# Designs tried in a protein design chat: VHH binders against Salicylate/benzoate carboxyl methyltransferase (BSMT1). Part 9

Target 1, 379 residues: Salicylate/benzoate carboxyl methyltransferase (BSMT1), of Arabidopsis thaliana (Mouse-ear cress) (q6xmi3)
Amino acid sequence: MDPRFINTIPSLRYDDDKCDDEYAFVKALCMSGGDGANSYSANSRLQKKVLSMAKPVLVRNTEEMMMNLDFPTYIKVAELGCSSGQNSFLAIFEIINTINVLCQHVNKNSPEIDCCLNDLPENDFNTTFKFVPFFNKELMITNKSSCFVYGAPGSFYSRLFSRNSLHLIHSSYALHWLSKVPEKLENNKGNLYITSSSPQSAYKAYLNQFQKDFTMFLRLRSEEIVSNGRMVLTFIGRNTLNDPLYRDCCHFWTLLSNSLRDLVFEGLVSESKLDAFNMPFYDPNVQELKEVIQKEGSFEINELESHGFDLGHYYEEDDFEAGRNEANGIRAVSEPMLIAHFGEEIIDTLFDKYAYHVTQHANCRNKTTVSLVVSLTKK

## First folded at step 5 (VHH; framework vhh_5c3l_4)

Design s67 (from f4 with W106F)
Fold by ESMFold2-Fast, scan of step 5:
Structure s67 (fold): chain B 379 residues (1-379), chain A 125 residues (1-125)
Amino acid sequence: as target 1 above (379 residues)
Amino acid sequence: QVQLQESGGGLVQPGGSLRLSCAASGFTFSSYAMSWVRQAPGKGLEVVSAISGSGGSTYYADSVKGRFTISRDNAKNTLYLQMNSLKPEDTAVYYCAKGPEYSSSFYKLGEFDYRGPGTQVTVSS
């Protein structure tokens, strides 16, 4: 499948204030985490926690890369995925800081660093670029250094960078989005994603699409990265369990399907329209990642680890605000797909029902999300 | 965990000066923007001043610009607000607040995720 067609999926074609898949997904997982129902801090806190979990892996791989490449005078770093602003700079800061501290410690000159930010063409790179002067001013004060920032628009299921040019690739919570909806989901009617009631064929369809997409991603990155270059990837994932249909706390797609079923009952959405709607999403486990990486063969695995974390105060006393906040987060990431498939007239009513369903799930038994962190070296 | 403790408030005459301090602990102080937020009688919360993690960028509300100076000592995990030419309108509870990392909008009220218990500043004869 030609990666150019990824832009036919409505969720991958919205403008910058809607093309923040990672932030919308992060908000959906932790809308009221940290300081209560404040949606402003929830996204930043979760992203900070995710980076904190991955930080030791990112630091070690950055140091080992510098040492193994014998302290080059120029480094090119790629940050892959959808970004609505400053959070993409958290990982960039850690990388730059790690390089500068290491160079000072071993009495070497710090390299010039190019930071390439990748997202779909519809992303608002201008908002990100407006932040660069502020970021460089902070870097100059803390590290006596600066970086050069470039945009690389396009799907990471296509070539993005010239051959043998990248030294370090980082991606956080981007690879959960598939290039397309999997085939053979006709027996998963009424479900937008994998649920406990889904047939095994739905699991296999999603797994097959993920294997195909992740294999393609690795092949493309292998052409663009130098030998001994490093890649650090963080996934929304799941723990290894006996039942492959069990999803830890990824319930937001189930609540969305419940909300759409309410609209079918009320005659506002046809049953056939609901049955035809599926999310291009997948949450892998450790074994699935390892198998794809080893089979593709261009990278050796340095580290592959699983981290759990809580959703925070999601189901505290203010259930109504928690429901509305989660509805707003899921709306941000899914609205373009929903409008394209169902029309815009149902959207407000749909997310009113979504907010209601969130309040009815206040006693969710498993509120822990899982992150998988993998670090790779190009052979 | 995160702790913020303000000090230095009190009663002062119009035209006088006060210096507020905020002792921070439980987080990497130098990585976060910090602010001073006040609540005057009968009013909502107002961000009067904010400073980036490095100290390189500052914000001042129009109401205090030219009179107040924000600063930080990252080695001591302490935030300061030097208040000069105080007016009766500056009477408020002043809160130290923890902001975001690497945000050009670090002065917006919605960016703060924690605040201290506050210190009272009263400007009266």
Scores: ipSAE 0.006, ipTM 0.558, lowest interface PAE 9.5, mean pLDDT 79

Design s68 (from f4 with Y107F)
Fold by ESMFold2-Fast, scan of step 5:
Structure s68 (fold): chain B 379 residues (1-379), chain A 125 residues (1-125)
Amino acid sequence: as target 1 above (379 residues)
Amino acid sequence: QVQLQESGGGLVQPGGSLRLSCAASGFTFSSYAMSWVRQAPGKGLEVVSAISGSGGSTYYADSVKGRFTISRDNAKNTLYLQMNSLKPEDTAVYYCAKGPEYSSSWFKLGEFDYRGPGTQVTVSS
């Protein structure tokens, strides 16, 4: 027997809504963003749920990546499209912890790890960077290791990294955002997205734009990732249904549309401005993802899972508080787009109306939302 | 319902070779680490070798390093153990065992919760 292989190395784990004493670092990380105007606490809960769902896939792919690359001494990780830089550190922590625990078990030195955070240039990278010393201090306490953090500002629909430089790519709830609003939406006036009343041409326009964008994303990442490197992606998606206009997530955008219509009635938003606004968003199904990945051809699919759960506030018993919390969540992801199109003056009033509409449509709180997790290996 | 069935055991001379196979069903074979665990008469269970779900990483006990080779065919849901330079102390019942989907301790004995019925390997003249 080898003494290395009879030792147990504990790894940190966490409950979706709770942190135990032994997971104090993860709890601190979840709460580090404060309770600011952008609904950080509500967004933090959502990110924890999404990561918890994807964690088994992320851990397996991280382990297999290390093994298949024969335990490299240097690893470069990319986190693509962070709504909050501090929440992005949850996935980074899981990756680093997985690598360090695995290396200790097989009696290998842990690699040096570069973590590249990607978001659009308008993202507040300075606030994220101020968190890095705290993250490394906590990481040293829990894992006796550290990492190097870099910013990579730009759209992930463009080149972001040098050729053959990345070993692991992670993206959570970012790729459902399109590079641009689809063309040919003239017959979908008054709707921000696909609804049951939308024409089939609207569905086809959105699908076409998603296919172009995701194909481009895969081609760009294929140039930047090493052979046998791994990519783990999580989407807001939908189950395969006979009616392509039926969407589990449609209530988010329908309630926003209703709130904007209230502002048109009050004379705060012009009807022409509302008619010109469409969400650059698409919720794919499993078959649509498989088709794009197989057609582009640079990656093998390791795993593709569909998870149904309520992304809303199922644990809120007060309908008013539930409405406020959901409004804060939608505000966090849509506010920059709304300010760019409508101006900042309407935002507070808009989300007050959104919260009210959630309260009036309590049934939306209980709708099942679909999330897709896919893991890929570079050929 | 997990099913594991070993084959290929038997009587072999010291210095000889033997190849064990394990047919797996009832789970997504490629997603789980697998191992060969043995039990000699009057002794406890010992992890002889383990292999990750993808086949990219392997573990070997010091007693068998350089002599045994673990492999898997994920298309056929089959695990293998090639045993060379066999010694009398390799005499044991060899079990195919299913490990974890995700664990940093994937090669540890406690991670293997399902075992086949076992196949006897006897190394004797």
Scores: ipSAE 0.000, ipTM 0.130, lowest interface PAE 19.0, mean pLDDT 78

Design s69 (from f4 with W106Y Y107W)
Fold by ESMFold2-Fast, scan of step 5:
Structure s69 (fold): chain B 379 residues (1-379), chain A 125 residues (1-125)
Amino acid sequence: as target 1 above (379 residues)
Amino acid sequence: QVQLQESGGGLVQPGGSLRLSCAASGFTFSSYAMSWVRQAPGKGLEVVSAISGSGGSTYYADSVKGRFTISRDNAKNTLYLQMNSLKPEDTAVYYCAKGPEYSSSYWKLGEFDYRGPGTQVTVSS
């Protein structure tokens, strides 16, 4: 059964009502991941740090999956929101290494492993596929093994894989990106996201969109994963339970908003263009994740952890260079959306302003962000 | 009220096998990790095996790994421990214990909030 024709399960239906502009923003975000030396370097450092933080959870779940499935001769792994180039393989390498080391330790043959890399169709899969021979060469040196790599282009808010086919699903820093910009943000003008000055209606709009998107994601993955299969997910998140407008990590979007306001003051961006721009982003807390997972009901939570993460320590100690390096990181993930909305002429000036704001706000540069790591078992 | 009742213990010769069962009631069985905890004569409590709510994750102490298998039937609210290749050192009272709903440390003794009355396992010629 084609998933497009399953109308009795609304969570499996594609959103036919989304506008071209919203789709363009989501596509633009994914296209940035592998572009240029500076973009690649910044993304590689961030992804390696995030993986290092999540590695114990990923390793444990990979080992337990292998043991509980009684060492299958074939494993199918999915990396959702894989980005492009070498970064697509960071978690895949750890998974394959974990499987091979475990099999060697218990004197069992390693399985054949299919690695499915997922991102939107506009992602640079060709650069990723060109890396596959080098990746397999590395695996042969370290593990005396290889894997088969496939592309699965499409939104993970739709069906991607055949029923009961996946054994392990991994996604890192992808699920905080929403399927679309929430509706009813008219009272949040001038803000790209939730700030301390935002109305409660903005928080409710973003939370509602996140709940819909994450519920859909879980239902879709439940169809594709085998019983006792594992899923490990990492989110940008927040620790606060009592004030929904407090944000541990959203200084990124506040500084970008301030930089765009500078361009409005200088006459380079219209106020109406700024008011119309909103990030399709949400930083959940632990309780919000638990509620969605429990309500959807297909998965058991094995682990749900909150980790402090200081992005400021990856930058130069010189304040000017530190500001430029942070600006380069935010530019890498936001530039395509900004070009689509504001045009390319403002981008260099915008990120010059952003770098300056980072330099003037040392507390933002050195601010600890929050990441949530959750591991799930399919019931 | 939470109720846990073990059965299946007894006297067995070294190298023999036993299957322990635990009947659970008074809580949503499938939502909670469960464990088998034992106490040998003159020793403290030892977690020998634990299983997550769905049955997807299991833990085994090094002393029993490869010999014991934990399983659960959530439709019947029943926990099992299959014990093979039994040794005199496995002689103990075996307790069924209720663990946490969600935890990466679900096998740790401090995570259990209720325990059954226990069943005696004696391995002797």
Scores: ipSAE 0.000, ipTM 0.142, lowest interface PAE 21.1, mean pLDDT 78

Design s70 (from f4 with K108P)
Fold by ESMFold2-Fast, scan of step 5:
Structure s70 (fold): chain B 379 residues (1-379), chain A 125 residues (1-125)
Amino acid sequence: as target 1 above (379 residues)
Amino acid sequence: QVQLQESGGGLVQPGGSLRLSCAASGFTFSSYAMSWVRQAPGKGLEVVSAISGSGGSTYYADSVKGRFTISRDNAKNTLYLQMNSLKPEDTAVYYCAKGPEYSSSWYPLGEFDYRGPGTQVTVSS
């Protein structure tokens, strides 16, 4: 389950009077008050970079889907792990634009499009739904069209949609979150995730949980998607094939464990609480993805690509500001899990420590993140 | 090869006016939100104004609302900022900024992935 975007969108007051709602929304986004950090802006940039990387695959699969289904008059699209706010619409905009441009080019009528936004029930769907009028206004300007937006609350490790109803499924940076913490992590004490010093048993536990979860995900989606429907998935991943303990990009969990260890030394967190905390996260490689997809058997792989790019702060020159911005990003992703395990009282101090550790390990800000983009066709 | 080049800055007396222009090249101008951001001496960057790719949505910081007007000419690939009733507090380097990939009228205004070299605006008597 993806806690990623909880509390990363500015709160909006209810507006039932005649204010310019679009201006009010834009003003709220631009008014970010800060301590030298802007987590919402940084998160928005990350989502756009990830989509930019996956866009060619997403566009091709959207076009091929339309052609292979002979230009249906109705399309149902699902965004899985949609988060909240305007970020929920980034890929949906690209999909709708691609469909409308293609239909105009081949002189076909554009379909009616239903967009189903999926995340856990605790997700702030109300903030997302408030952006629907702004989204449709832009679609009317660019495409002379609109879409219908629905919420589908629930875990994507369960059934979410009626049988054979979806035409296109998109998910970005959500499937690296596991359904639960793996069993048998007792030998990985003090580590929140896999490190180079972890035992092989920790790697096996995480891999086993990922294989179970991703297999279940594929089985569930296979029941909900039409034949020749398409799915485009983007993962945080790794390029390492032979050394299962080497990680290209997981410094953020190491820095978080170091920050928690500082709180243990200060007496704010018990050693036993730290030892019991593990992230339900897995960064697969291309071979691991291919093996799960092939074994489950419902989908044909069209494309499976690995992309490296920097997650750094491009306009930050101050190390402290860069540290705060990274801390805000990791806080957005991990805060609900940390509060559930450690309580809310330590959270501000924890991320002060995290920002400090980023400053001490400046080279971590220049590490590339590996993203895996896979596109699938339902058999 | 994204290029942004600001012009129109200079020295002006309090209460005066200036019009800034930004010539854009190397990308499909009409597809991206654009912003004017400024940095006063000893202060951080402030988003002054922003405009969506279509021109349908605009934003203004409270400090400039009613005095500044942002506009764009997509046929000329040019962004403008009309600054009226200038105050000493408006003294800053003004940067033209390009919104990130896939920016549109509904996307957050004020986000940017590239900025020009800037033009100095000094409001002094």
Scores: ipSAE 0.000, ipTM 0.199, lowest interface PAE 16.4, mean pLDDT 78

Design s72 (from f4 with K108S)
Fold by ESMFold2-Fast, scan of step 5:
Structure s72 (fold): chain B 379 residues (1-379), chain A 125 residues (1-125)
Amino acid sequence: as target 1 above (379 residues)
Amino acid sequence: QVQLQESGGGLVQPGGSLRLSCAASGFTFSSYAMSWVRQAPGKGLEVVSAISGSGGSTYYADSVKGRFTISRDNAKNTLYLQMNSLKPEDTAVYYCAKGPEYSSSWYSLGEFDYRGPGTQVTVSS
């Protein structure tokens, strides 16, 4: 080959202009899939922080799974409740990297890997799947490998996968969402969730619904996972050691309730609509998780730990900026439910009120959120 | 602890060139996207250029595309920015910033979790 021609091949091969076009396209898709760049960025930081906290448990269980299954030539991984955010690929990347590094270290060939992304059918799978070519390009450069990505639309409170097909299941900050709003909440009017003003019956209703849902989840996953397969789950939870705020489990739902009450006062939301709205959410403690897992009986607990976890963001500059960042995070997870119940016209005003309430309530801003990480082996 | 240290800034005339370097330590350099972010006097932060962990993908802001080239040497834990055809509008403090290990928005300002102390670039006659 002519040296002049050879000298042009590297630039044509990598083609910085096409890479820039690809990344510009991905950026536009990320912005169009949500409340804009700021909301996406805030939720992205939270997801990264949660994964970083759970990473040691995920890595260890991925390695042990490979060793205990005697290095299978095919692995099927499920990411449950992956949302439309591309950060769902952070856990998948970590799993694939862990497998490839381990296989290289022990002089074994890397398996073929199928990655199944699960979320509700209404979730933006199109944005997620448009990201797959970029993901595989980066995997090829860093690991000289690729994966096959599939969608599994549906509730993880139903069957999602064929019998005995999954080797590893991961779910991060998804299982605190209930299949439905609990029954018998008529005496909890004006509260979106459990608070200090809630009756004992509301607490029992939420606990009962969580127990039913998590038991169902475990039974369904037990049908789909192979024996000695692993499952790593991360929950928003609460401290099991005599939490003095046991009835005020989630300050962010209290702040959202206060924000909606402001809109009732301003005539933008009816009191009856607020009273009818309850979050399908539950923050379990370690003991409650342990009891459900042991009673259902299909899985052995490898690890079950509680960690203090601040919802704070990197590079916070002032209280208002911190309040806006928290508002953007809560908006990202609650907006579809709020639109369905209240309509889209109130959403911007609602989260402006929310950011203000965070700013005015320093005690709530400084409340440490508890995260529970559990790893399980299929018996 | 993550440490990033920039060098190579200074005073240059319009149309001139500068090469910035960033020495990184305290993390697995090759696993993380890296960027150059600048802040002009009285203005906010702007992502000038970013490079993926492998070096296989790059991003350039429209204002610098065709003039600046980002590169990295993963063996030396060093990030570079070659700045050509400099304009007075390029006058800013330039920060080396650590990005995500992996993210589809890896070149976005919100993805950078640490930056160095910065190096001043002044383009004037």
Scores: ipSAE 0.000, ipTM 0.297, lowest interface PAE 15.6, mean pLDDT 78

Design s93 (from f8 with G53D)
Fold by ESMFold2-Fast, scan of step 5:
Structure s93 (fold): chain B 379 residues (1-379), chain A 125 residues (1-125)
Amino acid sequence: as target 1 above (379 residues)
Amino acid sequence: QVQLQESGGGLVQPGGSLRLSCAASGFTFSSYAMSWVRQAPGKGLEVVSAISDSGGSTYYADSVKGRFTISRDNAKNTLYLQMNSLKPEDTAVYYCAKGPRYSTRWYQLGEFDYRGPGTQVTVSS
């Protein structure tokens, strides 16, 4: 790779992409997920459970950042892939609370805090901004403080912030999304992602794309974060002690591919259209994360933790309700990509089939997902 | 960074005993299930024992049940395996392994994401 390529501003090439994947990804991130209050409540519970896994790491790194920077009077925090509405503020609340509690305990004045919310330009920042007064009212009640909220629209595979300006970066369940679909997936026909039957060439293609994207992400964040600043990242990941027979055959992309195969059988989708569709997604293991971080070289690893997470136990006891809730979640993140490739006519039928597959295969909804939490210090 | 370091392996006669220890660092030890995994010459990995984050639940493979005891000291970030009535078929490299935080399947091989460098246990006269 040309060394000047790393210093090119990727946003200047965003509109010139060969594929529609980045636009589809933008629309996916702007989805609010599902129909009705019950679906939205289930999604909120999931996001809170994910934060609960990462919270101890996030709290420790926030405290250590404040101490190592000698209690600055101003802190700039970035939330990357923030989504919209109240859910954008879950991690931000924990960060601000941690700072204020620590400052009170050591008899220091709380800093002024700028919170920069990052997502792609199509994200509903206006709904999030309208929530800011209510968020600050809550902070005043709990912490006798407030924060300043700004939007930073753009891909986190591009520069987003001025040099040496950020003190703390947080991202949750965003970095598993690749900048684009990997090349050379012709031998992975009928699969939207890697499965136990996938050839080694498919694994290599996805791994290479992840390595490129995560290296670029780290390089860009290294320019924007201050020395001794902290970054806490949560990924959907996989185990290092893998037996091929124990690979997650009930991964959510496998259920989606099975649902699309039903539509091919019914003549609603062509086999060639299914074969051409691949998800820009990758679930790394801990060794793969460590290798990219060490090779890029700008950050020290403080903590790298793996968490088993059984999603099935966080939803309705009714299998039918659980299937609908999971279908609504996957629809929210994949629908714009599916419409762009297959057309709008199939979407409702597709997710009815998806909900049925989840319900029929209870063992899939009780499968343990793996989450990786990594915390980094800027050298 | 997760670090796991085993100690206490060695040569022992059939019917003898060994106690393995694993020093853990780089993660919140008290929040994770832990296990002992072994690999005999020419064979795959086998979970011999696992323990929940609190120590309240334990798992043992049928091959070691009644002979081995797993325990943990969360204050010292240390995992232990007491091995009694050792048999020649217990000869293997023993690995300390980090398990899941929130899982109903916390003792299954596929749930362990990190292992130490291992310690050799040889049972022979």
Scores: ipSAE 0.000, ipTM 0.109, lowest interface PAE 23.7, mean pLDDT 77

